VH-VL binders against Netrin-A (NetA). Designs and how they scored, part 29

Target 1, 267 residues: Netrin-A (NetA), of Drosophila melanogaster (Fruit fly) (q24567r46to312)
Amino acid sequence: EPRACIPDFVNAAYDAPVVASSTCGSSGAQRYCEYQDHERSCHTCDMTDPLRSFPARSLTDLNNSNNVTCWRSEPVTGSGDNVTLTLSLGKKFELTYVILQLCPHAPRPDSMVIYKSTDHGLSWQPFQFFSSQCRRLFGRPARQSTGRHNEHEARCSDVTRPLVSRIAFSTLEGRPSSRDLDSSPVLQDWVTATDIRVVFHRLQRPDPQALLSLEAGGATDLASGKYSVPLANGPAGNNIEANLGGDVATSGSGLHYAISDFSVGGR
Short names: E, the ipSAE of ESMFold2; O, the ipSAE of OpenDDE; V2, 0.75 times the mean of E and O plus 0.25 times the DockQ between their complexes.

## First folded at step 11 (VH-VL; framework fv_iluzanebart)

Design W6 (from R6 with heavy chain D57Y; at its last look DockQ between E and O 0.01; V2 from the best seeds 0.00; counts 0 for: pae E 9.6 > 2, placed apart)
Fold by OpenDDE, look of step 11:
Structure W6 (fold): chain C 267 residues (1-267), chain A 121 residues (1-121), chain B 107 residues (1-107)
Amino acid sequence: as target 1 above (267 residues)
Amino acid sequence: EVQLVQSGAEVKKPGESLKISCKGSGYSFTSYWIGWVRQMPGKGLEWMGIIYPGDSYTRYSPSFQGQVTISADKSISTAYLQWSSLKASDTAMYFCARLDTYSWGSGFDYWGQGTLVTVSS
Amino acid sequence: EIVMTQSPATLSVSPGERATLSCRASQSVSSNLAWFQQKPGQAPRLLIYGASTRATGIPARFSGSGSGTEFTLTISSLQPEDFAVYYCQQYSSWPYTFGQGTKVDIK
């Protein structure tokens, strides 16, 4: 009997192409801020300076704990648009996990959506939702009972509890057919992907960080807090409108998304 | 700089075979879809099909299914459109275009210059 | 397949005037709509993607709007170089389809 060589699980994201919709310093020197021990430190990013650049390639490079490389988005105050990371795996993988390692001292995402494609980016479907307000933002309960009838659907989880340095999504966890994946074509299809897209909708309220009442200069125009992510080639109507309540407190704070590692387990 | 360069104009007779090419440069050829578009003389644009060079996954428009073959050679960053037997009705301008799927709705952002195919007895 | 219908077939506009082009889809394409400009003997040029986002290098006088089934391309002040054929294209569902085109000519 041909022993189906179960291919070893690999990090399918390693050295894979990744494109970010936003990168700090892409349009010139920009200010970004980090938060540590209730102190804010601000720096300048510039893509023309390798020492001040935070390119998307940092997401899929070799991880070195002694030399953490980060991708950083543009400050969110300047872009009314959702920030997106798109990873191309190059071929179909059965995915076991998706992990985003957050950069040290960076603001944390509150709400984000992971999408997958099975056709090299021609169409996308939600893979996992993350939010402190799942019902409000995505119309999904945070705790959904999973049965065989819906084990191929995206769930919503709170990334704010517990406070972690990484966002992890296990594709098979809590799914009834996960124990016998080979006998479940539906679940196999569910975990199969050629591309992964992460859409960041909003950051966690810097409650501890906002208490640093530093005089946020009056950049007023955070008004259009409507993050609508059109699903590229998705079914009509799945526009996730996240109304970011205009927290005036985030204006000028140099808030941004920052990820050090984008890893994807697959075979 | 991203560029798509197509092969030169072709003059053929009905029944002849033809293979035209589109070479990509300035980007990762295997990571972007390439499509072919037909434009008949004085007419609009028609999608023929698309190919992902990374694994040669191909999709055809129903009207072109079985009528043409789309392929790619990733080693030389080249996509192909071929006919086994040309018809007079195949006389048209043919464009290749790159599809960007890495951003929401980026679409076909770069185009070849076109290849004129003339089929006449 | 999704049928894209453009109107008018021909639009005669004077230089400096506003041009408004319409594109209708037979079914919803969300925001997966692009506008192309084509001049004689040239390849199509991407103007707008995602219904409303200008492609790189496209002048600000070009704007796109709409969602679902109704879309509009607006040229706020027509320049001499803008006389061309304009196509809308949906990429929401395969096969991707173009409108029949609108010719913008000089009045």
Scores: ipSAE 0.742, ipTM 0.868, lowest interface PAE 0.7, mean pLDDT 88
Fold by ESMFold2, look of step 11:
Structure W6 (fold): chain C 267 residues (1-267), chain A 121 residues (1-121), chain B 107 residues (1-107)
Amino acid sequence: as target 1 above (267 residues)
Amino acid sequence: EVQLVQSGAEVKKPGESLKISCKGSGYSFTSYWIGWVRQMPGKGLEWMGIIYPGDSYTRYSPSFQGQVTISADKSISTAYLQWSSLKASDTAMYFCARLDTYSWGSGFDYWGQGTLVTVSS
Amino acid sequence: EIVMTQSPATLSVSPGERATLSCRASQSVSSNLAWFQQKPGQAPRLLIYGASTRATGIPARFSGSGSGTEFTLTISSLQPEDFAVYYCQQYSSWPYTFGQGTKVDIK
């Protein structure tokens, strides 16, 4: 295989500033829930209590197996703005990967978009789409074929097929000109960024057993999607897509985004 | 139908202990915060503290930290406010309220009827 | 903690008139602002939440507006049952705090 001279890649996100649009406990004490082995476990977040704080700085700090630090969003309620993470790299980097590591037992994202900027956050272009419903939500086929005519375009991947604890985007994988990157101005521009923004649109549907525990005080109807409130075409913010109309109970869900590491490989 | 029912009025002497209650019904008690509000005679409202009965996490307003204890017994859907040693300045009306801390929630939608506590020598 | 300041302290109004009550926060609370009505010997009654959303069962004559640090409650035509004390309350950050109240009296 041909090789290009490449300096050492770094994690360009390490200790870089990250701005989250939503952080659990920033508006006072809140409840959040995790779903493990068909069981719900709910806890409290509060930004004024260090033992219950999940700030955005946890995304780019050093983690280890003994002390995982997490950022957590406020619980999503089915209406409102999408949750976003914005990472400022400080300069132009040629990127090879973007990785988001889920916190232990975290609810899993279903639909999200990675954007990049080359002008320090003034404008944004799609970099990668993720969804179980790529065509419906983003107008793109899942795992589309790649050729030279579309190798500079964002693709859509279904994160639910691999049961993984991290969401990974390789910027050059499957792009024909990547073997000769030095001679491809298009792909050189493709991998260049000054900022990365992740927009979370919706969470994966909890497993059927976990749904039974979302509302204490009565039976929960799994088929109705009672904890989701989609109000417009396309993604309805940070909700779980509703199957039916009627009474929708969003109280007690505790579903949220939780990420322990936001890594960006570049030079 | 959601209801919060508080224990009856109390007349106490300084130095005595007291525990008043707030029983929730008609909803999932462990899924909502319960807060306590003091209203001194002829005065406004002030938050004392909150508890999440699901995990017993509590927060106190700074002026009440160490002055009262807030607790809950989820097996009987009841929250409590207690003093180990009452003072005459504790004479007030005390309300419990259900809290919804989600950003789009209705806040303090259901209140107990109030418990009058009178502390006199 | 966020200090909530209400004005006026007392508002003397005849039945059928419009009443406007003001509430100012010492720092931005976004739209996390509620209004309550309280009559003597009764619990507070939620009127408005989210700065402008009427609670269930609240008559249309009550309306709220504002965001950030300045908020108003308007009662478009006072009824005899509306003479009470009104409190604003922020729920943006703990500890949640009330204003000192505005008493609406019969002139």
Scores: ipSAE 0.006, ipTM 0.509, lowest interface PAE 9.6, mean pLDDT 79
ESMFold2 (binder alone), look of step 11: mean pLDDT 91; pTM 0.925

## First folded at step 12 (VH-VL; framework fv_iluzanebart)

Design X1 (from W5 with heavy chain D57E; at its last look DockQ between E and O 0.67; V2 from the best seeds 0.00; counts 0 for: pae E 2.3 > 2)
Fold by OpenDDE, look of step 12:
Structure X1 (fold): chain C 267 residues (1-267), chain A 121 residues (1-121), chain B 107 residues (1-107)
Amino acid sequence: as target 1 above (267 residues)
Amino acid sequence: EVQLVQSGAEVKKPGESLKISCKGSGYRFTSYWIGWVRQMPGKGLEWMGIIYPGDSETRYSPSFQGQVTISADKSISTAYLQWSSLKASDTAMYFCARLDTYSWGSGFDYWGQGTLVTVSS
Amino acid sequence: EIVMTQSPATLSVSPGERATLSCRASQSVSSNLAWFQQKPGQAPRLLIYGASTRATGIPARFSGSGSGTEFTLTISSLQPEDFAVYYCQQYSSWPYTFGQGTKVDIK
């Protein structure tokens, strides 16, 4: 019997093209701030200076724990402009996880949406919602039971739980047919993607973030299932353009999005 | 700089085959959809089809399905539009265009200069 | 397929005047609507994408508005170089479709 060569799971994002809607220092020297031990440290980014640049290519480069490279967005202004990362996988993958590793001492996202495309970016659908306020921002409950009838729908989870330096989305976790993916065309279709888009809507407040960074000492192995994103079944509604008006309180503090690694597991 | 450069004007007879080209440069050719648009003399624009050079996924407009073949050679960053048998009604300007899917809603942002195809007896 | 209908077919305006072009979709295309300018013998030029975002290098006098099924391109003060044919195009659903075009000519 031809042993169906089950393709090995790979990081499909490695060296894949990624485009950021915003990059620190793209319009000249900009100020960004980090938060450590309740102290704010501000620096200057400039794309013309390799030592002060934070390009999007850093998201999918080879990870080196001894030399962490980061992408950084422009400082978030009170205008509530969404920041977007778009990763092209180049072909169809069955995705098992999407992980965003936050840069050290960087502000944490409060609300974001992961979208997927199955047609190389021609169309997009929500893949996962993250928010401390799922109902308010996205009209979705934070904890929704997932059954076979809705296992192909995006859920909403709180990114403030747990206090980790990683935002992880397991595509199969909590889905009833996940144990027999090969027998579930619906679930297979749902996990299949050619492109991933992350839309950042809102940052967490700096003060709570500084506290959380202190507790997040351990590289929690996402493989250990410790980061179960509660599946919230949101209403089957349309592209919720969450016009999340950025809280004026975060404007001017040099707050920004910063990601060191964008990884996507798939076969 | 992103550029799409199309092959030169063609004068053909009915029944002849033709393959015209569109070469992309200044960007990752395999990561962007590229499409073909027909414009008949004095008429509007018509989408013919699109191709993703990375895996050669191709979509045709219903009106052009089976009438033309769209292909790509990623090794030379070139997309093609071809006819097996030209008709007089194929006389038109043909444009290639790049679709940017990385920015939310960016659309077809770069266009070739066009290739005039004239089919006459 | 989604049918795009532009109006008027021809719009005669004087230099310096405001031009308003309409585009209607047979069904909702959300904000996946682009506007193109085409001059004789030239390729179409992208003006607006996402219904309201100006493409790079497009003058501020060009603006797009609308969502769903009704869209508008506005030229606040028509310049001599703006006399051309304008097309709307939906890219919400394949096959992508253009409007029939609006010719903006000099009054």
Scores: ipSAE 0.683, ipTM 0.847, lowest interface PAE 0.8, mean pLDDT 87
Fold by ESMFold2, look of step 12:
Structure X1 (fold): chain C 267 residues (1-267), chain A 121 residues (1-121), chain B 107 residues (1-107)
Amino acid sequence: as target 1 above (267 residues)
Amino acid sequence: EVQLVQSGAEVKKPGESLKISCKGSGYRFTSYWIGWVRQMPGKGLEWMGIIYPGDSETRYSPSFQGQVTISADKSISTAYLQWSSLKASDTAMYFCARLDTYSWGSGFDYWGQGTLVTVSS
Amino acid sequence: EIVMTQSPATLSVSPGERATLSCRASQSVSSNLAWFQQKPGQAPRLLIYGASTRATGIPARFSGSGSGTEFTLTISSLQPEDFAVYYCQQYSSWPYTFGQGTKVDIK
């Protein structure tokens, strides 16, 4: 008896067109910084130099252990434009996951939104929110309870816990009708998309100890890729004043978004 | 370089059919909406409709619904605007344009050179 | 459909002076507003999208502002090549619609 092949879910993002609103080195050589343990390490990106370029194509290529490729945004200012990634799937897919893999030692996002489109980018709807401040930034409670009445709605995940090296959204997790998707038109529509857009709003702050250890340095610390920051919390002694709050305090930090893989499971 | 190249000027009589073209190059043709705009002599711009060549999804402005057909042949990266029966009031310049939906604020960033259609006896 | 109304219909400005063009929408279009320049015999050219973002290659003297229903295009120091017709266009919802145009003439 003849039998049809059953299509599996695939990475619908592989080699798909992706556009970033900001790429490190696009407007000339720029400085970006990574934070690990108590140290900051700063480097130069330049799109005219292949060895120091981090283009958006890196998001949808195949990575391997010997050739990890990375997209990096321009360093973010304390206030300014959001950084976006826009991915065209080319047709309607039913999606099971959206995964962003962070580059090694990448600064971690704090607040971001995944949007989807079903009309090839003409209009967008929220798909998933992530933030340490879900209520303040997105008007949504963290860890929203899920029932049949709201299983088609975007939720907000609190990111105060350390994210592993990836940011993952399972489109059906915790949704009551997910065990029988074929019988749920609501969830079938929910998982359908032609495009995915990720909007990054802010980064997580570096470890306070890493920032405090930089305070002991001077001009030599700047030359080594470290910089001095004001001491946080409480009155400082003479010659040291702390202010680590707000978007302005991130200026000169070299913080940026860095993603090595943008994967979308779909069929 | 991104280019949209339209077919040449047309002179027609009322009642005749016409199909004009817009060929895209220098980008992935199937990943961008293409729209058609009419400009009557001495007048402003009017959207007629848009098409997504990747799957041929189309949308028409209400005043043009049923009056024209918009189509695409993705194998030759070409979009079309077609009339089954021209009227003298169809005399106008017609432009095609590409919509960039990848920026946060979308925009029609590249335009064809225009095709002048003249319908007279 | 959303009606876009531009004012003035014609604006006479001397070279080097500031030109300010207005565009009003019949209902909110958020920031989904574009400005185009068109010279005789030419296709429109995108100047501004997203109400305030300059398109690639557009000189800094062009700037846009506004949100919702009221929008403005400003040319801070008008150059001879800037004499043209300018259109606003909303892309908040289909069908997309243009304003009727503002002609910028030499004073």
Scores: ipSAE 0.574, ipTM 0.818, lowest interface PAE 2.3, mean pLDDT 82
ESMFold2 (binder alone), look of step 12: mean pLDDT 91; pTM 0.924

Design X2 (from W3 with heavy chain S28K; at its last look DockQ between E and O 0.77; V2 from the best seeds 0.00; counts 0 for: pae E 2.5 > 2)
Fold by OpenDDE, look of step 12:
Structure X2 (fold): chain C 267 residues (1-267), chain A 121 residues (1-121), chain B 107 residues (1-107)
Amino acid sequence: as target 1 above (267 residues)
Amino acid sequence: EVQLVQSGAEVKKPGESLKISCKGSGYKFTSYWIGWVRQMPGKGLEWMGIIYPGDSETRYSPSFQGQVTISADKSISTAYLQWSSLKASDTAMYFCARLDTYSWGSGFDYWGQGTLVTVSS
Amino acid sequence: EIVMTQSPATLSVSPGERATLSCRASQSVSSNLAWFQQKPGQAPRLLIYGASTRATGIPARFSGSGSGTEFTLTISSLQPEDFAVYYCQQYSSWPRTFGQGTKVDIK
């Protein structure tokens, strides 16, 4: 029987265009701060200086462990403005994973949503929710049982639990039909996308982040599935604009979002 | 700088075929939808359809489905609008526009200068 | 299709005054609404998207509000260059549809 050549999974995000709603230093020199060992170090970003720039193209460039390139958002102001990354894949992929590698010593997101598009950005649907407060922010339980009836729904996971430098979303993990994807049109549709959008809603507090950075040194092989974020089934419909009241306390701390790699596995 | 440059004005007779063009520059042409909008003389804007040059996915307004053909040549960053047989009622200004889907609002953010098509006996 | 209805058809306003334009949808379009400005002999220009977000380079005197079926474009202080036709457009459903336009002219 001709083994249907299952196309090899590729990083569909490699060299793909990424648009960021915010980039550090875009409006002039800005101050951003990193946190290591409970110490804050602050630096200046400026897009006019290549040595002090953190463009969105860094997200999908060739990864070099010896030369980590980062995208950095503008410092988060208490105004609660969401920061968005939009990745265009250029064509339809069946997605297996979405991974965001955090920059070293960068603040960690507390709450974010991954959206997908199947029509090149004309429409968007939630793909995965992340939050330490899933119910409060998104109206979704953090642990939702997934059955065949809801395996095509976005779940909510706590990103603060794994002390990892990566945020990973496995699109098939915990979904009953994942073992036979070829026989499940519903699940195939679920994993199919042309574009990915990440919306950052809230950062973790600096103090817990400094503690987590110490443990993040272990190369957790995301491929081993050990950090599978259980997808919780939340109610489908409501664009809950999480009015994440930005804690005024983070204003001026130089807190920002920083991602070194945006990878998407797909075929 | 993002620019859309359309082909020049056309004067045609009923029954003739026509293909007008819209060339994009200053951005990744294959990563943005291009739309066509009709404006009849002294009238409002009418959405005709859109094309994604990256894979040539095309969507038409029902009113224009089968009446026109939208296409693109990504090798030269050009979108096209064509008629197989023009009617006098096709006399209008035709605009191409880029659709920005990277924001939450999918708006036509850049427009061509327009192509005037006049169909008369 | 969703029908977009703009009112008034013509709005006469003096320079420096506030102009308020209305756009109604036949059904809810959430916040998927854009506003365009068109001057004679020119292509339309995007003013507002997402019902309330100003496009790049658009002056602060332009503001959009509303959700669902009722939307408003406000020009806080009309400038001479603001005399034009304004169109609303929904992009919530297919086909995308425009309002018939509101002409803002000088009083």
Scores: ipSAE 0.738, ipTM 0.867, lowest interface PAE 0.7, mean pLDDT 87
Fold by ESMFold2, look of step 12:
Structure X2 (fold): chain C 267 residues (1-267), chain A 121 residues (1-121), chain B 107 residues (1-107)
Amino acid sequence: as target 1 above (267 residues)
Amino acid sequence: EVQLVQSGAEVKKPGESLKISCKGSGYKFTSYWIGWVRQMPGKGLEWMGIIYPGDSETRYSPSFQGQVTISADKSISTAYLQWSSLKASDTAMYFCARLDTYSWGSGFDYWGQGTLVTVSS
Amino acid sequence: EIVMTQSPATLSVSPGERATLSCRASQSVSSNLAWFQQKPGQAPRLLIYGASTRATGIPARFSGSGSGTEFTLTISSLQPEDFAVYYCQQYSSWPRTFGQGTKVDIK
């Protein structure tokens, strides 16, 4: 009997329901900001205006390079909850990748977690961590060794590279049994999911030249822990809390999460 | 607009079978769990079980396991609660409700109007 | 399964007064706690989820607090339409369970 009965891997996220916990302009017109090179540019989002609307549907639609559609969160603040995206695949899939494509000029995420569910969203487990501060934020080394005894465990990756416009998780990379997945119940369970949830914790720190264009109050957003700061040799004990001094207003920087495509390879 | 519409009131005798329905509209029916809740006369609310219509996965509360059957027909966006042999103690109001698993805090956000089932000789 | 216990069974208050309803879980449910309102002959309506987050369209006079095993629903200024039975429900583990209800009556 040939293997023709097993479907090829497809984008399981296409046409799948996606819910965002935050969408720019959902509570009336809002300002959002982006960086291109060293210049900040700010714009208005408003869900009542189709030309300025950035709904979650844009995450799983058919994009092209000439008309990129974006989902945008509300601007992040120090007091706000983490932003989440929840995607229902509709059935159990064996997943090979999860990819988030950033919108053009989007502020870059630094710290985030991908969770998966195998029970249609009733319960969730970590699938992948991303952070420039993996140990500090998630209690995990940035590079975890992979052997057969830990093939089923989420690991943490540093994605702070400035030249890439997407965040990619390969479910099987670096896992010894991936060469013979059909013979590994552990990895078969590992790659199986009915739902994916992405939780955004922090944005990447804007570069120093871009910081010069921040409005009053942008320092408060940077200090609130919604942005990652570089660690010195050893833990940066309280650099987030240590920078909360001053009498500057709580105005936001306009920085937010912006994703044009949420892709999930599965079968 | 999201809506759950249940079948009408039923008057039955002990030993008869019954299947009541809950039709969902205004959302993707196959992407949300639907649950059934019993409320006996003058009493509180009890979860009976839930179903995911997309693949028919079901879960029952232990006290209702084997007592009722929960099913769904996704082609007509309808969930069902079924008894093979009714008892007088099955007299109650029955609600269906949609579970929102997309929120971190998740809860039942939409309810049907209820179906009164009366079982008497 | 997790047992939810509400108190008091009945609360008599005058319109305009503050009402406080309590809910206890037999084990920790973190913040996975919802509050529902039910009027006679009607389906329950979700008021609060996540222990403290108001559902869409719920008036600001309703507020929730608590975590772990002890939770409170507060109605800051009772209106005539608020006289009903209130249920708490945990959704931390299966099966999801309700408290027995607190009836809020006019004094």
Scores: ipSAE 0.508, ipTM 0.759, lowest interface PAE 2.5, mean pLDDT 81
ESMFold2 (binder alone), look of step 12: mean pLDDT 90; pTM 0.916

